# Designs tried in a protein design chat: VHH binders against o75319. Part 137

Target 1, 181 residues: o75319
Amino acid sequence: GNHIPERWKDYLPVGQRMPGTRFIAFKVPLQKSFEKKLAPEECFSPLDLFNKIREQNEELGLIIDLTYTQRYYKPEDLPETVPYLKIFTVGHQVPDDETIFKFKHAVNGFLKENKDNDKLIGVHCTHGLNRTGYLICRYLIDVEGVRPDDAIELFNRCRGHCLERQNYIEDLQNGPIRKNW

## First folded at step 10 (VHH)

Design hc7 (framework vhh_4orz_3)
Fold by ESMFold2-Fast, scan of step 10:
Structure hc7 (fold): chain B 181 residues (1-181), chain A 119 residues (1-119)
Amino acid sequence: as target 1 above (181 residues)
Amino acid sequence: EVQLVESGGGLVQAGGSLRLFCAASGFTFSKYAMAWLRQAPGKRREWVALITSSGDTDYADSVKDRFTISRDNAKNTVSLQMNSLKPEDTAIYFCAARYPFLESGYDYWGQGTQVTVSS
């Protein structure tokens, strides 16, 4: 139904750009039908997302939506100039190799096509924290060779909230590197 | 070690009441939504009641106005008060925990407790 996601209000709407990368993380935007359940200062619609990113002097070039639902907003609620990619993920398991490779492929493709600009890859799940943080950190570790603890610290600092799922943290710190196909 | 342990089940006459308890350990209970589901013999498991981390509650239509779910974060327990019990409520009742970022399913499950309603 049309209920606000559990504890969605407890998280910052948008983090900061992760320095040295093209990533920015945020919680799921909520379409106008949810606004009757929110105070004006709690609203975070797709429009609000783009306004907040513009206020940071940044521009989105791609949104990767990691939620397992499309109830919160529709792709048509986004500006037509910004590509949208859906990668269905569930919150209780470390994402499988197919999901990880899908994410890496999307990021690599975007970077190749956007060499002449500084547009960002926006990544979100419901809270923009665990699935989002896992996949961003997995990319940094596996593709960019960042040390796991450094990737996690960078994400936590820029998101403004720490990764909470111990199984995800454990996989990032001690798990195998996921090589492409 | 994560554990959910149900108690309070048993045999009760139609029209009677039971209170089920679920004791949780090994995770940050206050951050999880807690649910009760039940499974009658030969039937699929069905959702009964949910309480969010903030205390908001939802109920299946079949139990609305008869069952009340509540939680005690200080004791890491969730309970289900079942009133006006019917033979159709006979089932194994399971406690389940959902992490706040899950949009479906449950992270943790108890072993279940049997509830039998005689008429």
Scores: ipSAE 0.000, ipTM 0.136, lowest interface PAE 17.0, mean pLDDT 87

Design hc8 (framework vhh_4orz_3)
Fold by ESMFold2-Fast, scan of step 10:
Structure hc8 (fold): chain B 181 residues (1-181), chain A 121 residues (1-121)
Amino acid sequence: as target 1 above (181 residues)
Amino acid sequence: EVQLVESGGGLVQAGGSLRLFCAASGFTFSKYAMAWLRQAPGKRREWVALITSSGDTDYADSVKDRFTISRDNAKNTVSLQMNSLKPEDTAIYFCAAGRPWYDSTYEYDYWGQGTQVTVSS
């Protein structure tokens, strides 16, 4: 059958908008076929994602999907008005420079095209935590000049869960700034 | 204006086949899950089949292996192929449009008027 991702139920579906930014982080939405293995309160479909964002009085303008698979949901299941970008990332290892630059270019392009609105960039991996938190924090540090500890604290608070992977945290705190954005 | 129009209902003998069609207009069809539900006289409406925006299908146990739901996004239509029909399949069949990943409940955003299917013994 379709297996629920390991520990997926342990995480809040959607965090809060990160103040002073356009970012909001969430765990991967799961299409209808997964709901047979979920209690009603555990369901988090693409539709549930958009409903929860609207409940916060926010609107999505872009989704960046960092998972290494397309088995969880299809881009066609998202509203046509919300662009979808897939950046394949492998878990456990710090994303490479090419991945970091793709993320930065997508964010910068969105912000330039959305100056006249307040729509959010939704970012997710499987849990919406390690790869998601790394790339958002890397953007804030490298492009916005935020101090690493401040970026991490902001992400942790707004996501409702702390970054778990020490290698990701170490790279954010002590790693080199990637200057090509 | 949103509209769902069913067609293809009628009288058929037990063991026979019918194909129902639903033509949709007034909304972005390709973004909606489409479903068929039925209601027999004196009974509550029951869900029969669902097809998601991505093309994944699901069926009620009573119709598994006999009914096939399909969609054509270019024509904004959904169809239900009904094979090996039984007298118990006699009902008014309704086309419904729901938001993607809506649980297979009886609550949908848009509904057709229904088409009568009668299966004689």
Scores: ipSAE 0.000, ipTM 0.077, lowest interface PAE 21.4, mean pLDDT 85

Design hc9 (framework vhh_4orz_3)
Fold by ESMFold2-Fast, scan of step 10:
Structure hc9 (fold): chain B 181 residues (1-181), chain A 119 residues (1-119)
Amino acid sequence: as target 1 above (181 residues)
Amino acid sequence: EVQLVESGGGLVQAGGSLRLFCAASGFTFSKYAMAWLRQAPGKRREWVALITSSGDTDYADSVKDRFTISRDNAKNTVSLQMNSLKPEDTAIYFCAAKLWEYRSGYDYWGQGTQVTVSS
């Protein structure tokens, strides 16, 4: 369908770059067909995303889409110069190990190929909060050795909204480290 | 070709002050978090202070309110102002740099500068 996601308007479109990392989080962009249901100031298309990133003097090098749908926008709506990776994740559930490893592999691959630039990894789910925050924090904890509470604080501050799902927070704080094999 | 060079260490009496400097070269200084760590003889190395790429600061409880970390991106330097020095502050002080601000490890290290506080 052509329905605006529940509570989508309640969230800031794009956060700030997470300092010391290559991550930036945002809510799902909505293709032009959704604009008839939005006021001009509420619109957040793929084009609007890139304009807002540029306004921060940043540049996207990869988009990781964590939504379980293709209805909000299509890869063809993005510039050809920016790689797009789809990782299907179900809301409400902590992502499984396969999903976590796929995310880590994509991030590690991007960083190896982009050593000579400062391009960002853009990550989004529907609201750019719970699944997005979980996977970014999981990467920082497991790969970069960041303390869980420090990772969560950094994400919350830069996203401009706090992680809401207690099961995600609990897994980050007390769950096992998922080591790559 | 990366270098971190500390200076400003020396002998000082308890209650005195000292200012340490670290000159960085060979990397994009403004993108890195800068830290000071110290190691006393026979003890484990301990973290003292951190300044992020954006200028946010954090301190170990043992030095809070006595030490101040600052940076100058135009000169590629980080400094540590140490006030109200105590004999237990005696250590070799190391400058360190990391790209990932909350990561526990550091990418680059200086050789250290000796600080000795006499009672």
Scores: ipSAE 0.000, ipTM 0.154, lowest interface PAE 15.7, mean pLDDT 88

Design hd1 (framework vhh_etentamig_d1)
Fold by ESMFold2-Fast, scan of step 10:
Structure hd1 (fold): chain B 181 residues (1-181), chain A 120 residues (1-120)
Amino acid sequence: as target 1 above (181 residues)
Amino acid sequence: EVQLLESGGGLVQPGGSLRLSCAASGFTFSSYAMSWVRQAPGKGPEWVSGISGSGGSTYYADSVKGRFTISRDNSKNTLYLQMNSLRAEDTAVYYCAKYRPWLESYFDYRGQGTLVTVSS
């Protein structure tokens, strides 16, 4: 399957680091086999991801892949020195508690291990928007005590695109806090 | 640069013993929990054992509990795995890695590994 994801070209490849956090969001990188279907300025490979992060004077320490597929790129396409975590997350539905807790566990573990550096946690789904924004905001609200509207505004501004799914927004604003383990 | 160099593998008969070593460099060894992971031919990786940074806590997979002992010498930046009562099913390439249970992969940086073959 070399089909480019629908609307993938409409989204900025990489957002900005979310100030006061270790998060940076981006859309799914596409391995070299997709590049024959893309103009040079549209390409966003795993290599392009790391180049764009470096251009922002940032460094990735972890990638969390929320897509429900392995077809876009493989962990082997990433530098061996950067840990990769796959959390298969179904689109359209608010992520379940198991998915939320896996995400929180990974973020907390990374932060404890990386307390003496400033490396970033890179998070992506297909467009780096809905599942990505939900889980980052859920972490900020539940773990960091950030107000829901502030978390959403921060994500939207830094990603360069606003969260689109109303059920995700509603859950973040008015849903229950999922307790940390 | 994180470097891990495994050694001590070889051919042993069933019921035999072998001691693996892992020399670590490029990070503060005593600050990190460490792990042994193995991969048998044609199989995926299997976590074997883990040890806390201080060495005060050890953890074992059910398949090796009572037969293998993990230990470390923080003054030498070295991790060990003492393997006793070896079985044919212990045949695998053995890797050491940082122990990161929050990551579904147990590897931070994996060296070449050391091959253990248990055969008569």
Scores: ipSAE 0.046, ipTM 0.483, lowest interface PAE 4.9, mean pLDDT 89

Design hd10 (framework vhh_etentamig_d1)
Fold by ESMFold2-Fast, scan of step 10:
Structure hd10 (fold): chain B 181 residues (1-181), chain A 121 residues (1-121)
Amino acid sequence: as target 1 above (181 residues)
Amino acid sequence: EVQLLESGGGLVQPGGSLRLSCAASGFTFSSYAMSWVRQAPGKGPEWVSGISGSGGSTYYADSVKGRFTISRDNSKNTLYLQMNSLRAEDTAVYYCAKSRLPWYESGFDYRGQGTLVTVSS
């Protein structure tokens, strides 16, 4: 239903752009029907997302939605000018190789098409933290050659919250590089 | 104005030790990964070691693993390289380098003047 996700209010709506990358992370926007359960200052709709990105003097060129549900908002709630990609990703488990490949393929395609602009790739799961941070860090490590701890530190600082799932952190630090792009 | 000033180089015998220092100014030192890069006469630059902004993560080229230790003191804006068991092949000018981005693999936007290390009898 219209239940607010557990701990959703505990997280900042939108992080800062990750310097030297095209990534920005945020928690899931909630469509207007959720606003009855939120104070005005807690609201974070799709419209609020775009307003907060503009306040940072940034522009979204792609949204990647990693949630395993469609209950929070619909693609139709987003501006028609911004591409939307759904990658169904189960929470708690390290994303499988197929999911990692889909994410890398989407990012690489966006960067190729947008090499002459500075538009951002917005990535979110429910809290914009564990699945989101894992896949962004996995991309930086596997594709861009960033050291795992540096990728994690950069994500944590820019998101304003630290990756919480120990299995995700362990996989990033000690797991195999996935060369699947 | 970003400034990086290396010191501690010199002549040392094979098997000896040296400690290099790099004094940094003009930027928020703790926010950037730092590296040591060396260049031997007639060769291109070789990345030697890197350290994250917090100092929590350290990285080494295979040629120096187990012999060199990178560290930093963020309260003094200083980067260090402890070099043990030195070999003739370690002879090079050693440069302190600031990463363009918060990680060492991003390439370098600033490099110091260098300090010469000569390993020879």
Scores: ipSAE 0.000, ipTM 0.117, lowest interface PAE 17.3, mean pLDDT 86

Design hd11 (framework vhh_etentamig_d1)
Fold by ESMFold2-Fast, scan of step 10:
Structure hd11 (fold): chain B 181 residues (1-181), chain A 121 residues (1-121)
Amino acid sequence: as target 1 above (181 residues)
Amino acid sequence: EVQLLESGGGLVQPGGSLRLSCAASGFTFSSYAMSWVRQAPGKGPEWVSGISGSGGSTYYADSVKGRFTISRDNSKNTLYLQMNSLRAEDTAVYYCAKWLPYESRGYFDYRGQGTLVTVSS
């Protein structure tokens, strides 16, 4: 289907790099078939994503796609030089421990293999906000030892939008640290 | 040493069914997500299906959704792929792979020899 995701136009396409980390968050890119439903200034294709990242003088080294669908774009729409990881994550619910640990494994593996460069880990769900913000903040809290409120503030500021789902925020602030590999 | 041994492939007619198995050893099987990856003649690897360590979550490529079912038996350290309504385009060598979270495209840790599935009349 070529139906635009609900509220997708309400969000900035790409945030800023989160200082002190390798993360950058964005909303889901939409392949060419969606462009007939969009004004030129509303388009955000996989190509547009890479152009906007380069405009910030940054480079993507990994894309983590948290959507529960493949309908928005295909991995083949991305440059062959950029690894793509799909972690199917259900919206609305706090991600389960297995999903959290898959995300942590991906990030740790990337950082270990990319210690000689400054490439970024790009993370997105449909809006690049709730699932995306939760998993990035969970990583910062559990692995990097960042205080929950500081992680959330950093994500909100750099994404340009605040985490909206109260259950996600409450889990980040008051939930247990997930340390199991 | 991680060992993955695929079996169950063969020649089948269009519309037929096959069940693939992958016997795993050398690691704690239940702690890892697993995938099926296929490679058709002259083409690169294509991810087909994935399953969480617990078996609670399953994932499918659009090309096989509704026709294939991935499952696992952690008590037997075995991964399965039930393939129904087989088509000529499903012809490929099928590999069992430990799911490497940051390399779901183009490269998989598939250590087995694979099992050939040929769909032809």
Scores: ipSAE 0.000, ipTM 0.151, lowest interface PAE 13.0, mean pLDDT 85

Design hd12 (framework vhh_etentamig_d1)
Fold by ESMFold2-Fast, scan of step 10:
Structure hd12 (fold): chain B 181 residues (1-181), chain A 121 residues (1-121)
Amino acid sequence: as target 1 above (181 residues)
Amino acid sequence: EVQLLESGGGLVQPGGSLRLSCAASGFTFSSYAMSWVRQAPGKGPEWVSGISGSGGSTYYADSVKGRFTISRDNSKNTLYLQMNSLRAEDTAVYYCAKDYRWLGSKPFDYRGQGTLVTVSS
């Protein structure tokens, strides 16, 4: 089926760029087939995503899709000029080390290849909150040396919603730093 | 001087309800996120719930989600925790904490004296 994800309407479509970083977080865009169940102001298609990013005077250079499904939109619905990376993650559980390392590798590679521009890394899961916030904060803590509470505060403020999963928050604050080997 | 004064704790039966309050002074209350943190006997502190300065965003530990509701009244400089469907494992001293940066701080940094909640028949 083509049902709207649970609580999807409760979240802002796109947050703001996280200052001092190249990250911007958003909820999953929904392809045209979902629009019959949405009011015009509730629609958030791939096209709507790029329009909202442009309205903020920003430009996407990479999308990292953390959902465990491909039913919400297709990579082909995105401009060919924007790379798309799928990292399959399951909800509720803290992402494993392999997933964390894949995310860090993708981010580091993008930053190395885009040091001469100011394009953003767009990250989303279903709601653009728990898995998205965890991986962005994990990167800031482990790679950039940001204090855990500062990373969480920055993400919450810019996303416009607070991380909800206590196990994710606990891991960020008290869990081990994941070193890339 | 930051001051936080918790109240509302007591003895309650399993399945019961309690409403905790925290009166804040010494800082611009509406400019800071606030949290509730609890500490059960012999255990370390556990973060329970948080609320943004405006009250527009709230979040909860998995152990209390659906049962507890955090709220604030910025005109009264007061933070609240409505606790429903209480369980024996909710027995703890509950502390009001300034800012989301409570975890990793010294136990009494930005915390009041606490209020004891005992869930027992």
Scores: ipSAE 0.000, ipTM 0.104, lowest interface PAE 18.3, mean pLDDT 84

Design hd13 (framework vhh_etentamig_d1)
Fold by ESMFold2-Fast, scan of step 10:
Structure hd13 (fold): chain B 181 residues (1-181), chain A 121 residues (1-121)
Amino acid sequence: as target 1 above (181 residues)
Amino acid sequence: EVQLLESGGGLVQPGGSLRLSCAASGFTFSSYAMSWVRQAPGKGPEWVSGISGSGGSTYYADSVKGRFTISRDNSKNTLYLQMNSLRAEDTAVYYCATYRPLWDSGYFQHRGQGTLVTVSS
């Protein structure tokens, strides 16, 4: 059957908006077929995601899905008014330059199209932590000029969980800046 | 080429106020979002507040929300931070920094020399 992702229950569903940015991070929503394996308070469907964002007085304008699978939910499970972008990323390894540039391009495009509103860019991988935190921090460092330790601390505080993968943290702190071509 | 000069720091008692300034030169100031970042003794840097190039959007860390106000005067190339209801934990060196979208014009990170704020009785 449909198996709950390993350690998925260990993480908060949705973080807080990262102040000074348009980013909000969350763990992967799970479609209705997963709910029979979850207690009511553990459920986090696409509908639950939008309800929790609304409870924070925020509004999603884009979802970026970083998982390497489509088994957890379908784009059709999201409101038609919210754009969905899939960027396939493999867990464990630092995202490659192509993935980083695709993420930056999508974020920059959203911000240009949404100058007149305050809608958020929702970013998730399986746990909304390592790949999600890496790409958000990479954007803040490379594009916004934020210092690496400041970006990491801001993400950790707002997500409610600290980045876990040392290779990701090392790349953010000491790796090269990825400039445009 | 880019120069950022912070000023306005000093010794202040808890509950007091200070206004920090950052004079910018060497770039088109109104084209850059700006931030205030602080570093307390023995701690890592902490982002405090941000403002868009036009000044139309402002953002604050939860630790300062409701107490600090960021503003800018693009005609004077100056960024400000009004700090009210100061607490001992606000003691830090305060830096201003530039932000610019990479895909539009490249990005630039520049910090000034900083200005020391000490909140003590």
Scores: ipSAE 0.000, ipTM 0.112, lowest interface PAE 16.6, mean pLDDT 84

Design hd14 (framework vhh_etentamig_d1)
Fold by ESMFold2-Fast, scan of step 10:
Structure hd14 (fold): chain B 181 residues (1-181), chain A 121 residues (1-121)
Amino acid sequence: as target 1 above (181 residues)
Amino acid sequence: EVQLLESGGGLVQPGGSLRLSCAASGFTFSSYAMSWVRQAPGKGPEWVSGISGSGGSTYYADSVKGRFTISRDNSKNTLYLQMNSLRAEDTAVYYCAKLRPWYTDSRFDPRGQGTLVTVSS
């Protein structure tokens, strides 16, 4: 089915850049085949994503797609100039260590290769909230030494929606720091 | 040079089983996540399943969850897809594809010819 994800319409399409970082979070873009079930103001295609980022005077340098499916949009719908990284993640459970380290390695590699520019790392899952917020906050805590509550507050404010999944919040606040691969 | 060779497809009746294989060469197989992608006649590619480099994590599309099992043998550079309880809607050419952890581009780019699976009575 070409069903719109449950509650997808309830979330802002794109948050704001998280100050002091290169991260921006958004919900999954939906390709043209979904537009027949959406009002014009509800549409959020890959093209709409890039337009909204541009409206904020920002530029994407990398998209990290955390969904476990390819049904929402095709990587071919993205500009050739913007790299696309797929990290398959399952909802409901805290991402495993392999997933966390893949995310960290991708972010670190992007930052090293993009020292001379201010391009953003765009991160999304289905709603751009729980898996997205978890991995961004995990990076800030483990790699950048940000206090857990500060990372969560920064994400919530910039995304415009609060992390909802209690097990993710508890892992961020009280879980182990993942330092080794 | 990355080379991927799919095999194991064929004609099978609804409810039947098939095991697909993908022989990989030209890269350090165990360092890369792998996926199965299928393309039905007249339709675009659909992601089916993924597996981490170590084999410790597996992922499935909702349409195949509980019916298909992805696995790998890193000592043989081979990826597998065990397909059970096959349905007419599973009819497609099946491709394996390399995902690039830590690289900025993980778009599916099948390098092999794929293997045809036809589910028909």
Scores: ipSAE 0.005, ipTM 0.185, lowest interface PAE 10.6, mean pLDDT 86

Design hd15 (framework vhh_etentamig_d1)
Fold by ESMFold2-Fast, scan of step 10:
Structure hd15 (fold): chain B 181 residues (1-181), chain A 122 residues (1-122)
Amino acid sequence: as target 1 above (181 residues)
Amino acid sequence: EVQLLESGGGLVQPGGSLRLSCAASGFTFSSYAMSWVRQAPGKGPEWVSGISGSGGSTYYADSVKGRFTISRDNSKNTLYLQMNSLRAEDTAVYYCAKYYRPWLTESAFDIRGQGTLVTVSS
């Protein structure tokens, strides 16, 4: 259906690049069929995403879509030059180890293939906040050795919104390191 | 310069009600979604409620859903939070924000507003 996701309008469309990393987080872009339910200033299509990234003098090299649906936009709505990866991730629960490993593998693969450029890994779920923030922070903690509170602070600052789900925050702060890739 | 001025906090008994206000200036108020965020003594910040720029969509944390109502008056550049059936665990400083950034320095905190204290006790 064409109903706007609950709370979607509450969030900034796109955050800023997380300094010292290749990550940028945003909320789910909505294809043109959703625009009838949005004021012009509320629209955030796939085209709008790329325009906003360019306005920050950044360039996307990969999009990782964490939503558990394909209704919001299609990969075909993205430029052919930007790889798209779908990792179906259920909301509310902490992502399982398989999901965490898939995310880490995709990020590591991108970084290895893009050593000679500064292109960004764009990550989104519905709001670009909880699933998105969890997986980015999990990567920084487990792979790059960032302290949990520092990873969370960096994500919150750059996204412009704080992680909201207490179970996600608790797992990041006190959960085990997933030593997988 | 963005200015946010919260008011309406105070001491109230459990089961009581309060209405918080946030006067906004320095930006096009109707173009931004606004949020209420609270911080209880010794705790981290907690997002409470949000409202779209037009006021057509409202959202609530599970802890306050059914008890709190967010609203806005774009002609007066004012955000409101009607709090009913208050509980001891609602005791906190309440902040008005277009962005929630509690990790920022003291200078950045001034943009977010000074907050208004709500104390729920017998």
Scores: ipSAE 0.000, ipTM 0.113, lowest interface PAE 16.7, mean pLDDT 84

Design hd16 (framework vhh_etentamig_d1)
Fold by ESMFold2-Fast, scan of step 10:
Structure hd16 (fold): chain B 181 residues (1-181), chain A 121 residues (1-121)
Amino acid sequence: as target 1 above (181 residues)
Amino acid sequence: EVQLLESGGGLVQPGGSLRLSCAASGFTFSSYAMSWVRQAPGKGPEWVSGISGSGGSTYYADSVKGRFTISRDNSKNTLYLQMNSLRAEDTAVYYCAKGKPWIESYYFDYRGQGTLVTVSS
């Protein structure tokens, strides 16, 4: 459908680059058909996403879409120069190991291919908060060796919203490290 | 309460060497990554180097790579920074920091007073 996601308007469209990393988080862009339900200042299309990233003097090199739907926008709405990866991730529950490993492999592959530039990995779910924040923080903790509380604080500050789901926070703080190999 | 006490700074000529030390207390030292962060006059903080809790992994800013060596002695709760081939642009107050400031150094609280390193002829 053509329904605006619940609480979508409550969140900032795009956060800031997470310093020391290649990550930037944002809420799901909505294709043109959703604009009939939005005031001009509420619109956040794929085009609006790229304009806001450019306003921050940043450039996207990869988009990872964590939503469990394809109704919000199509990959064809994105510039052909920016790779798009879909990882279907169910909300509310902590992402499973397969999802975590797929995310880590995508990030590691991007970083390997983009050593000579400073392009960003854009990550989003519906609100760009819980699934997005969990997977970014999980990567920082498991791969980069960041302390869980530091990863969460960095994400919260840069996204402009705090992780809301206590089960996600608990898993990040006290859960096992997921080994990739 | 976390306490960090830096020492070893001083005046040195370009091309010279200094070794900084940081005495840590108030936490389980071996369980945390440690870092060196510097702040030059009139500039913001810059992360310099980091080391894992075990000492098995070390990280360096491009500006110091090949010249500085970070190390730790977990039996003494002490962090070290060996600085070689010092340049005028290395002039700064050096702070010991608990955690991983290769994310961003000014996100961390500088617990100590720092130690001043001046590189001048």
Scores: ipSAE 0.000, ipTM 0.099, lowest interface PAE 19.6, mean pLDDT 85

